VH-VL binders against a5use3. Designs and how they scored, part 36

Target 1, 222 residues: a5use3
Amino acid sequence: MVIHAIVPVKELHRAKQRLARVLDAHERRALSLAMLNDVLVALSYSPVSRIIVIGRDVETGHTARAHGAAFVIDQSAALNDALHQAAADIPDHAAALVAPSDLPLLGAEDVIALTCISGDKPGVAIAPAHDGGTNLLLVSPVVGWTFLFGPDSLTHHIAAARQRHLPVHLLRLPHLERDIDDIDDLIWLAQQPGDTSAQRLARMFLERKGAQLWQSSDMPPH
Below, E stands for the ipSAE of ESMFold2; O stands for the ipSAE of OpenDDE; V2 stands for 0.75 times the mean of E and O plus 0.25 times the DockQ between their complexes.

## First folded at step 17 (VH-VL; framework fv_rovalpituzumab)

Design j3 (at its last look DockQ between E and O 0.88; V2 from the best seeds 0.80)
Fold by ESMFold2, look of step 17:
Structure j3 (fold): chain C 222 residues (1-222), chain A 117 residues (1-117), chain B 107 residues (1-107)
Amino acid sequence: as target 1 above (222 residues)
Amino acid sequence: QVQLVQSGAEVKKPGASVKVSCKASGYTFKSYAMHWVRQAPGQGLEWMGWINTYTGNPTYADDFKGRVTMTTDTSTSTAYMELRSLRSDDTAVYYCARDIGWGMDHWGQGTLVTVSS
Amino acid sequence: EIVMTQSPATLSVSPGERATLSCKASQSVDSYLAWYQQKPGQAPRLLIYDASYRATGIPARFSGSGSGTEFTLTISSLQSEDFAVYYCQQWYDWPYTFGQGTKLEIK
């Protein structure tokens, strides 16, 4: 199976807006790029043959090229349009793997597991999000596929697979089920085992915020 | 290598419409959005809008909404901008320009549209 | 809509001297700023993108700096071919607005 991974990246200034309550624009940009780096590292150690990053930022393109990934300029207003744009250059017979850029705990073993449950036969493998969405999608072959990310995307992708007479395989990966959208998510990420680029930044940002709080309050540092 | 070749100059009366073409060559047309920018004589640059060449969906600056239509023909690698209900202050050079996400790296030669009675 | 304001409107400078052109945004545009050069009868030419990166083929005497709301284009040693009109443009959000231009002319 020849697998082309697609990594869609939101415009950096629009990403992680709920974190704007605690992180400034420079910090959110750095976190988004670190998460992208972590996803690209995981994919580079997986059985994918090619990585396609689609985005609109100079630094997103630089990060993609640093990992040997192709970079496509995102001209879409919506995620699914960007995915179809990126998929246009994937050979008809190849598989497409969609991996969002904001899965900082993604490992190559997760991709391998998705590949193994689908085998070398036509089909769709999905790692569901716990809220009814889709964390990872592997579709083989990609020709004729319609990406339906968004609310209830798990249900929509299962229905799309059935309409195309493709078997569906589900693989639950609990460590990927949490998006990094607010301060509690950032704390959770910092507490998880490992030393990804995003984790190092999360720990650094939280320590800096703790230092600022101690400068502004009576609470002693622990 | 990358080229954007626009249609020729036009003279129009107030109330008419004009449709400017922009033929692209030397790259994959559907991979890059196309902007339209105008410049009145002796004046600065004014962004009019852009079109997603993969989906065909345009986005228009507010001053032109309701009067402008941007389209593409992917079979000929051509973008079009039509401006309706022309007024004398629409006299300008109209440019197409290729989007690269952080700038417009190639521009057409410009199309002078003159609106006079 | 983000308003881009350039100053001065006209800058008179002698060849070999340093020119500094300013661009101010009505709100933060982070680093999402491009600079263009336009000579009479020609289309604009991209000089600088993302505030500080030179486009391909642009001489090193051109440099961009700034972030947030204030940006500067600097030409460190003016050549005769550098006398033109310069525009900034924000790339933060559509409409992708231009400044009104600064004409750089020989003193």
Scores: ipSAE 0.727, ipTM 0.870, lowest interface PAE 1.3, mean pLDDT 91
Fold by OpenDDE, look of step 17:
Structure j3 (fold): chain C 222 residues (1-222), chain A 117 residues (1-117), chain B 107 residues (1-107)
Amino acid sequence: as target 1 above (222 residues)
Amino acid sequence: QVQLVQSGAEVKKPGASVKVSCKASGYTFKSYAMHWVRQAPGQGLEWMGWINTYTGNPTYADDFKGRVTMTTDTSTSTAYMELRSLRSDDTAVYYCARDIGWGMDHWGQGTLVTVSS
Amino acid sequence: EIVMTQSPATLSVSPGERATLSCKASQSVDSYLAWYQQKPGQAPRLLIYDASYRATGIPARFSGSGSGTEFTLTISSLQSEDFAVYYCQQWYDWPYTFGQGTKLEIK
């Protein structure tokens, strides 16, 4: 099965806004790019034939190209529109893997696992998020598919698959389910196994800021 | 090479409408959004809005909402900007410009729209 | 909207000299700032994007710097063809507003 990976990337200045209390704009950008880098690395070692990054930042473009990925300029603010745009040149018979750039712990094995569970037949494989969202989506074939990321996207994608009479496969990947939104999340990320770019950066930030001494309760209210 | 060729100059009466075209060539039309920018005589540049050429969805500056309509024809790689209820202060050169995410790297030659009684 | 303010309105410089143009944003736009050059009767031309990157074909004498709210376009050694109006534009948020322009004229 030929798989094309799509990596949607939010505008860097809009990324990780919830971390604004802990990280300055530059740090948030760095973290976002580090996560993108990690995702691209993971995909590079996975059985994907092509990687398409869609975004609107110079640095995102640079990062994409540095990893040999195609870069598509995002024309919309809506994720699903961006995904459709990115999928426009994917062959009809090919599969599409959607991997958001903010999955700091994505590994090649996760992609492999998703591909394995899906098999070599038409179908949809989903790695659900903890909140009913979608962390990873593998659709084969991509032709005719409607991306439905957002709230309750798991249910929506399942429904879409069923409407197309495609089998649905779910794969729980707990290490991908935690969003990085606050200091506790950064601590969590830093404490996870591995040494990804995002993890290293998180560790660096924590060391720099002494954040290891902080708890979520110590944060000022929003 | 990338080219944006706009329609010719227009002379309109107040209250009328004008529709400017912008034909793109030398690149994949649907891969780049299209902006519209105008410039009154002797004045600066004013961003009017842009259109997603893939979806056809436009976004307008607030000052033009209700009076402007941006559209595309993907079959002809042409973007259109219609401005209605024209006023004298709408007299300007109107430009289409290709979006590259962080700038407008190619511009049409401009279309002069003159609104006069 | 984000207001972009350029200064000076007019800058008179001799050929061969350095020109420094300023652009200020009413709020931080990070590095989402572009510079354009416009000559009389012509459409604008992209010079700098993301505050400091030269667009394709732009001579090395053009350079952009700055971040946040303050940006600078520098022309290290003015050539005769450089006398024009220069605009900055923020790409941080729509509307993607322009500065009012700086006219660079020959001294």
Scores: ipSAE 0.826, ipTM 0.909, lowest interface PAE 0.6, mean pLDDT 94
ESMFold2 (binder alone), look of step 17: mean pLDDT 94; pTM 0.946

Design j4 (at its last look DockQ between E and O 0.83; V2 from the best seeds 0.77)
Fold by ESMFold2, look of step 17:
Structure j4 (fold): chain C 222 residues (1-222), chain A 117 residues (1-117), chain B 107 residues (1-107)
Amino acid sequence: as target 1 above (222 residues)
Amino acid sequence: QVQLVQSGAEVKKPGASVKVSCKASGYTFKSYAMHWVRQAPGQGLEWMGWINTYTGNPTYADDFKGRVTMTTDTSTSTAYMELRSLRSDDTAVYYCARDIGWGMDLWGQGTLVTVSS
Amino acid sequence: EIVMTQSPATLSVSPGERATLSCKASQSVDSYLAWYQQKPGQAPRLLIYDASYRATGIPARFSGSGSGTEFTLTISSLQSEDFAVYYCQQWYDWPYTFGQGTKLEIK
């Protein structure tokens, strides 16, 4: 199976807005780029033959090219339209793997597991998200596939596979099911095993914020 | 050769419409959105809107919404901008420009549209 | 709508000197700022994108700096071909507005 990975990347200034209470715009941009870097590292050690990053930021393009990935300009379209745009370069009989840029604990072993469950046969393999969405999608062959990310995307992708008479394989990957959207998510990320770029950055931010907390005028009594 | 070539200058009366073409060559037309920008004589640049060349979906600046239509013909790699209900203050050079996400790196030569009684 | 304000309106400078052009945004646009050069009778040319990166083919004497609301275009040693009108444009959100322009002319 020849697998082309697609990594859609949101405009950096619109990413991780819920973290604005604790991270400024520069810090949120850095975190988003670190997560992208971690996803690209994981994919580069996996059996994918090509990585296509689609986004709209200079630094997203630089990060993609630093990992040998192709970079496609997102025309400010909806996520699914961006995925179809990126998939236009994928040969009809190849498989497409969609990996979001915000999976900081993605490892090559996760991609390997997803590819193994689908084998070298037509089918759809999905790593569900905790909220009824889709964290990873592998579709083989990609020709004729309609990407349906968004609310209830797990159900929609299963239905699309059934309509095309493609078998569906589900692989639960709990370590990928937590979005990094608030301070508690950053703490969780920092506490997980590993040393990804996003984890190192999360640990640095939390150490800095912890120091700021202890210098606050409202410090607890001793 | 990577270029955008626009249709020729036009003279119109108030109330008429104009349709400007922008033919792309030397690159993959559907990979980059197309902007339209105008410049009145002696004035600065005014963003009019853009069109997603992959989906065909346009976005218009509020001042032009209701009077402008942007379209594409992917078989000829051509973008079009039609401005209706022309007024004398629509006299300007109209440019198409290729979107690269962080700037417009390729511009057409411009099309002068003159609106006069 | 994000308003972009350029200053000065006109800058008279001798060849070989340094020119400094200013662009201010009505709200933060992070680093999403482009600079263009326009010579009489020509379309604009992209000079700088994302506040500080030079576009392909732009000489090293052009540099951009700034973030948030205040941005600067610097030309370190003016050449005769650099006398033109310069525009900034924000790329933070549509409508992607331009500044009013700065005319750079030979003193």
Scores: ipSAE 0.665, ipTM 0.844, lowest interface PAE 1.4, mean pLDDT 91
Fold by OpenDDE, look of step 17:
Structure j4 (fold): chain C 222 residues (1-222), chain A 117 residues (1-117), chain B 107 residues (1-107)
Amino acid sequence: as target 1 above (222 residues)
Amino acid sequence: QVQLVQSGAEVKKPGASVKVSCKASGYTFKSYAMHWVRQAPGQGLEWMGWINTYTGNPTYADDFKGRVTMTTDTSTSTAYMELRSLRSDDTAVYYCARDIGWGMDLWGQGTLVTVSS
Amino acid sequence: EIVMTQSPATLSVSPGERATLSCKASQSVDSYLAWYQQKPGQAPRLLIYDASYRATGIPARFSGSGSGTEFTLTISSLQSEDFAVYYCQQWYDWPYTFGQGTKLEIK
């Protein structure tokens, strides 16, 4: 199965706004780019044939190109419109993997797992978010598909798949389900296994700010 | 050659409408949003709005909402801007400009619209 | 809307000299700032984007700096073709407002 990955990237100045109390604008931008970097790294080691980054920031473009990804200028602030725009040149027979840029703990194994569960036949594989959203979406083929990201996107995508008579596969990936919105989230990120760019940055921020690492009980349900 | 070619100068009466065209060539039309910017004689640049050339969805500046309509024809790679209920202070050169996310890197030659009694 | 204010309104400089143009935003626009050059009877031309990156084909004598609310366009050594009106534009939020322009004229 030929997979094209789409990485939508929110405008950097609009990203991670909830962290404004903890991180300044520069830090938030850095974190967002670090997360993008991590996602692109993960995808580069995954069985995707092409990576398409869609966004509006110069640095996003640079980051995309640095990883050999195609860069599409986002013409809309609406995620689903951006996804459709990015998917426009994906071959009809190909699958599309939507991987948002704010998944700092995304690994190649996650993508592989998603592809494995979906198989080589037409279908939809979803890694659901904790809040009923969609963290990852694999659609094969992408032609004719309508992206329905947003609130309750899991249900919406499932319904869309069923309407097209496509089998649906769900894969829970708990390490992708926690949003990074506050200091506790940063601490959580920093404490997770691995050494991604976002994790390193989180650790650095916490050190700079004199925050203490502690065990967080605010974990998303498995 | 990458270029935007706009329609010719217009002379209108107050209350009339004008529709300016902007034909794109040399690049993939739907890959770049199109902005419209006007400039009154001897004045600065004024952003009017832009249109998503992929979806056809426009976004207008508040000052023009209700009077302006931006559209595209993807088959001809042409963007259109219609301004209605023209007033004398609408006299300006109107530009279409290609969006690259962080600037307008390609401009039409401009279309002079003169509104006079 | 974000108001962009350029200064001075007119700048008189001799050829070969340095020109410094200012652009201020009413609120922070981070680095989402572009500079344009417009010559009489011509459409604007993109000079600088993201506050400090030169657009394709723009000579090295043009440079942009700044972030947040204060930005500067510098022409290190003015050439005869550089005398024009310069506009800044913020791309932080729509409407993507322009400054009122600075006319760079020959001294």
Scores: ipSAE 0.844, ipTM 0.916, lowest interface PAE 0.6, mean pLDDT 94
ESMFold2 (binder alone), look of step 17: mean pLDDT 94; pTM 0.945

Design j5 (at its last look DockQ between E and O 0.84; V2 from the best seeds 0.00; counts 0 for: grease 19 > 18.9)
Fold by OpenDDE, look of step 17:
Structure j5 (fold): chain C 222 residues (1-222), chain A 117 residues (1-117), chain B 107 residues (1-107)
Amino acid sequence: as target 1 above (222 residues)
Amino acid sequence: QVQLVQSGAEVKKPGASVKVSCKASGYTFKSYAMHWVRQAPGQGLEWMGWINTYTGKPTYADDFKGRVTMTTDTSTSTAYMELRSLRSDDTAVYYCARDIGWGMDYWGQGTLVTVSS
Amino acid sequence: EIVMTQSPATLSVSPGERATLSCKASQSVDSYLAWYQQKPGQAPRLLIYDASYRETGIPARFSGSGSGTEFTLTISSLQSEDFAVYYCQQWYDWPYTFGQGTKLEIK
């Protein structure tokens, strides 16, 4: 099975806004890029044949190219539109793996596991998020598929698969289910096993800031 | 080589509509969004909106909402901008420009639209 | 919308001298700032993107700096072909607004 990975990347200035009280804009950008780097590294060691990064930031493009990934300029703020755009060049018979850039603990083994449970036949393999979302999506073949990321995307993707008479395989990957949105998440990331770029950065930030705990629930606009 | 070739100059009466075309070549049309920017005589640049060439979905600046329609024909790699209910202050050179995410790297030669009674 | 303000409106500089153009944003645009050059009767030309990256083919004498709300375009040694109008544009949020432009003229 030929797999093309799609890595959608949110605009860096809009990424990790919930960390604005802890990290400045530069730090948030750095963290986002570090996470992207980690995802690309993981994918590079996985059985994917091609990696397509879609975004609108120069640094995202640089990072993609540095890893030998194709870079597609995102023409839409909507994730699913971006995914369809990125999938446009994927051969109809090929599989598509969607891996968001904010999965700092993604490993090649996770991708391999998804590919294994899916097999070489047509089907959909999903790594669900904790909130009913989708962390990873493997679709084979990609032709005719509609990406339905967003709230309750797990259910939506399962339904879409069934509508196409495709078998669905679910794989729980707990280490991917926690979003990095606040200081506690950052601490969590830093405390997990491994030494990814995002983890190293998280550790550095926490060291620098004295691992301060923030109690405010105020969210920045946008 | 990338080229954006726009339609010729237009002269319109107030209240009329104008449709400017922008034919793209030298690149994959659907891979880059298209912006429209206008410039009144002796004035600065004004962003009008842009269109997703993959989905065909446009996004307009508020000042033009309701009066402007941006479309594409992927079969001919052509973007269109229609401006309705023309006024004298719509007299300007209208540009199409290719989006690269962080700038507009290629521009059409511009289309002068003159609105006069 | 984010308002971009350029200064000065007109800058008179002699050939061979340094020109410094300012662009200010009404709110932070991070590094999402581009600079364009426009000569009479021509379409604008992209010079700088992401505040400090030179577009392909742009001479090294052009440089961009700044972040947040303050940006600068510098031409280290003005050439005759550099006398034009320069615009900044923010790409932080739509509408992707332009500055009003700075006319760089021969002193």
Scores: ipSAE 0.822, ipTM 0.906, lowest interface PAE 0.6, mean pLDDT 94
Fold by ESMFold2, look of step 17:
Structure j5 (fold): chain C 222 residues (1-222), chain A 117 residues (1-117), chain B 107 residues (1-107)
Amino acid sequence: as target 1 above (222 residues)
Amino acid sequence: QVQLVQSGAEVKKPGASVKVSCKASGYTFKSYAMHWVRQAPGQGLEWMGWINTYTGKPTYADDFKGRVTMTTDTSTSTAYMELRSLRSDDTAVYYCARDIGWGMDYWGQGTLVTVSS
Amino acid sequence: EIVMTQSPATLSVSPGERATLSCKASQSVDSYLAWYQQKPGQAPRLLIYDASYRETGIPARFSGSGSGTEFTLTISSLQSEDFAVYYCQQWYDWPYTFGQGTKLEIK
C-alpha cells in the first residue's frame, strides 16, 4: 500500500484562540508549530510514502520542508475543501491518511496500527475521537472519496465507506482523543507521560504563568 | 516561467460593462488563487477580491459586491473579472495577481479601462 | 476592515543613504505583512513577506521589521533603481488591504 499523508494546518493566527486568555499570540504560534512538528516526526517514522502539509503560513511551510514534506497553499474556506485540494495530487490508486496537526501525542505506532488493521486491501480505517468525530482517517484507495470531517464525522465517514462498498475498521486510541483548545487541555497535555515538543512548551508556559493557574479550580469557561 | 497575460486596454461609456481576462502559464493554475487589484490614475492600490481556482468560488471586497463577477476557465488557465454599471471613477488599471498565501508574487501587466463621456 | 496607514507620503533621500518607510495597522496583524515596490508604468513587485522575509531576487539592502501594528521597510544604501512607490499590505484577514503608498524620490 502506498500511503500519502495529508496534514491540514489552520492559519496560525486563527488557531488556539481560546488559549488567548493564557498565551499571547507568539506563544500560541509556537505551540501550534510544535504540535505540527510532533505530528510530522511521528509520520516520518511510519510507513507513509509522502507527507503533504496544506496551510497558509510561511512558518508552516518552513516546518513542512524541514521534514521533507510537500507544502500546498490552502485556498479553501473549510477543512474538507482543503483536504480535497491536497488529495488532488495523490494518485488514484494510493491511500490517503489524514492526520490533524493538533495531535501532539501521535506516535508512529499509532499510524502503523491503523495501517495494519486495514491490510493491503481497499478499505477505510478510522481512529474515532471522544465525541463522535474522527482523529485519524486512512482511506484506500483515495479516488472518489469525500472527506466529511466535522460534527458526527465518524458516522458520516462510516456511511460514505458503506456507500462505496469499502470495509470499515475502527481503532480506538485514547491518548489521541483530546484536542488542545483551552487551558484545561494544556494542563492535561503537560501532565501526560512523554516528552514531545508540544509537551515541553506546555510545561514551560504553565510554569511561567505562575501559581494562580496551578492553585485554582476556577478555570474560565470555554 | 510564470506569466500572467491580461487582455488589452478598453474604452467604455458610463453604464457599460467590461470583462478583463488574465491567462496564466508556467504553473498549475488550480493550485493558486487569483486576486484582482485596481489602481486609479495617480492613486494607490485597491483590492477588489479573489477567486479560489480549485472551487471556482469568489470573494469580493464590499465596495464591489453587486457590480463585480470573478470567474475562471480551468481548461484555458484563465481568470476573468467583469465590472458592470461603469462610472467615470472606475477608470483605472486593473491587475490580476497570483496568491501565495502571504503575498502576490506574480502580477499581470495591467489592463487600462477608461470610462468617458 | 483593517486600515493600513503609511508614512511619510513622500520621502526625499539622496542615493547612497538609508530610507526608512513606516506602515501602521489599525489593529494587530501579527507578522502578516507584505511590502511591494512599484515603478512608473509597471505592476507592483513583491519585496518582503511575513514582515521580514525577503522574496527571491530582492537585494539584501531591503529589510523589513515589525510585528503587531507597526512595521518598517528599510533600504540601506539607496540605488538609483530604488526610487519608486512602496506599498504595504496586510495578510491577516480579507479584505487584504493596502496602505496608501510612500513615494521615495531623489532629494
Scores: ipSAE 0.700, ipTM 0.860, lowest interface PAE 1.3, mean pLDDT 91
ESMFold2 (binder alone), look of step 17: mean pLDDT 94; pTM 0.950

Design j6 (at its last look DockQ between E and O 0.70; V2 from the best seeds 0.00; counts 0 for: grease 19.3 > 18.9)
Fold by ESMFold2, look of step 17:
Structure j6 (fold): chain C 222 residues (1-222), chain A 117 residues (1-117), chain B 107 residues (1-107)
Amino acid sequence: as target 1 above (222 residues)
Amino acid sequence: QVQLVQSGAEVKKPGASVKVSCKASGYTFKSYAMHWVRQAPGQGLEWMGWINTYTGKPTYADDFKGRVTMTTDTSTSTAYMELRSLRSDDTAVYYCARDIGWGMDYWGQGTLVTVSS
Amino acid sequence: EIVMTQSPATLSVSPGERATLSCKASQSVDSYLAWYQQKPGQAPRLLIYDTSYRATGIPARFSGSGSGTEFTLTISSLQSEDFAVYYCQQWYDWPYTFGQGTKLEIK
């Protein structure tokens, strides 16, 4: 199976806004780029034949090219339009894998598992999100597929597959379902096994906050 | 080589419309959005809007919303900007420019539109 | 909308000297700022993007700096071809507004 991965990347200044209560704009930008790097590393060790990053930031383009990925300028704020734009260069008979840029614990084994449950035959494999959405989508063949990310996207993608008489395979990946949105999520990420770029930044940011707390008080807290 | 070639100068009366064309060559037209920018005589640059060349969906600056229409013809790699209900203060050079996400790297030669009362 | 204000309106500088042009945004635009050069009768030319990256073919004497609301274009060792009007433009959010321009002229 020939697989082209699409990694859509949100404008960096709009990403991770809930973390603005604990991280400044430069820290949020750095975290977003680190997560993108981690996703690209995972895809690089997977059986995908090409990675297409679609986004609108200079640094997103630099990160994509550093991993040998193609970089496409996103002309739209609409995720599904960006996905169709990126998919335009995928050969009709090939598969498309959509992977978000902000899955800090994505591993190549997750991508391999998703590709294995669909096999080399036409079909749709989905890793559902906890909220009725879609974390990973593999569609084979890509020709004629309509991307329906957004609210209730799991249901919509299943319906789209059924309309096309494509078998649907679901693969639950709970370690990908936790969003990194607040300080508790950042602590959780720092505590997980591994040494991804996002984890290293999370640990560094938390160390700085610990040092800042001790500088603000000459006595450690209870 | 990348080129943006615009249609020729226009002289219009107040209340008329003008449609400026911008023919692209040397690159994949549908891969880059197109901006429209104008410059009144002796004045600075004013962003009018842009059009997604893959979907054909435009986005307009508020000052022009309701008076401007931006379209594309992908078969001829051409972008169009139509400005309606022309006023004398619409006299300007109108530019098309290619979007690269963080700047406009190639510009058309400009089209002078003169609105004479 | 985000208002971009350039200063000074006109800057008189001798060839071979250094010019410093300022651009101020009405709100933070992070690093999303471009600079353009425009000579009489010509379309603008992209010089700098994302605050400090030079566009292809732009000489090293052009440099950009700043962040947030305050940005600077610096031209070291001015050449005769550098006397033109310079515009900044924010790329943070549409409408992608321009500053009103700074005319750089020979003293």
Scores: ipSAE 0.750, ipTM 0.883, lowest interface PAE 1.1, mean pLDDT 91
Fold by OpenDDE, look of step 17:
Structure j6 (fold): chain C 222 residues (1-222), chain A 117 residues (1-117), chain B 107 residues (1-107)
Amino acid sequence: as target 1 above (222 residues)
Amino acid sequence: QVQLVQSGAEVKKPGASVKVSCKASGYTFKSYAMHWVRQAPGQGLEWMGWINTYTGKPTYADDFKGRVTMTTDTSTSTAYMELRSLRSDDTAVYYCARDIGWGMDYWGQGTLVTVSS
Amino acid sequence: EIVMTQSPATLSVSPGERATLSCKASQSVDSYLAWYQQKPGQAPRLLIYDTSYRATGIPARFSGSGSGTEFTLTISSLQSEDFAVYYCQQWYDWPYTFGQGTKLEIK
């Protein structure tokens, strides 16, 4: 099965807004890029044939290209629109793997596991989020698929699969389910096994700040 | 090479509408959004809005909402901007420009729209 | 909307000299700032994007700097073809507003 990975990347100044009380704008950008780096590293070691990064930031483009990924300029702030845009040049018979850039603990083994449960036949494999969302989505074939990321995206994607008479496979990946939104999340990330870019950065931030919360009004408009 | 070629100059009466075209070539049309920017004589640049060429969804500046419509024809790689209820202060050169996420790297040659009684 | 203010309105500089143009934002635009050059009767040309990156084909004498609300376009040694109007534009949020422009003229 030929798999094309799509990595949607939110605008860096709008990413990790909930961390504004802990991290300044520069730190949040750095963390977002570190997470993107980690996702791209994971995908590069996975059985994906091509990686497509979609975003609007120069640094996102640089990061994508540094990893040999294609970079598509996002024309919309809506995630699903971006995903459809990124999927536009994926061959009809190929599979699409959607891997958001904010999965700092994504590993190649996770992608492999997802591909394994899906098999080589048409189908949908999902790594659900803890809140009913979707962390990873593997769709084969991608042609005709409608991305439905957002609230309750798990149920929406399952329903979409059923409408297309595609089998659905679920894979729980607990290490991907925790969002990084506050200092406790940063601490959690730093304490997990491994040495990803995001983890190293989290550790550095915690050392620098002494795991203290700060007040900040540095919030992006959207 | 990338080129944006706009339609010719227009002369309109107040209250009329004008539709400017922008034909793109040299690149994949649907891969880049298109902006519209105008410039009144002797004045600065004014951002009017942009259109997602993949979905066709436009986003307009508030000052133009209700009077402007941006569309695309993907089969001809052409973007359109229609401005209605024209006023004298709409007299300007209108530009289409390709979006690259962090700037507008290619511009049309501009279309002069003159609104006069 | 974010208001972009350029200064000075007109800058007179001799060929070979350094020109410094200012662009200020009413609120932080992070690094999402572009510079354009426009010559009479021509469309604008992208010079700098994301504060400090030169667009393709732009000479090294052009440089951008700044962050947040304060930005600068510098032309290290003015050439005859550099006399034009320069605009800054923020890409932080729509509307993607322009500055009112700085006219760089020969002294």
Scores: ipSAE 0.745, ipTM 0.881, lowest interface PAE 0.8, mean pLDDT 94
ESMFold2 (binder alone), look of step 17: mean pLDDT 94; pTM 0.952

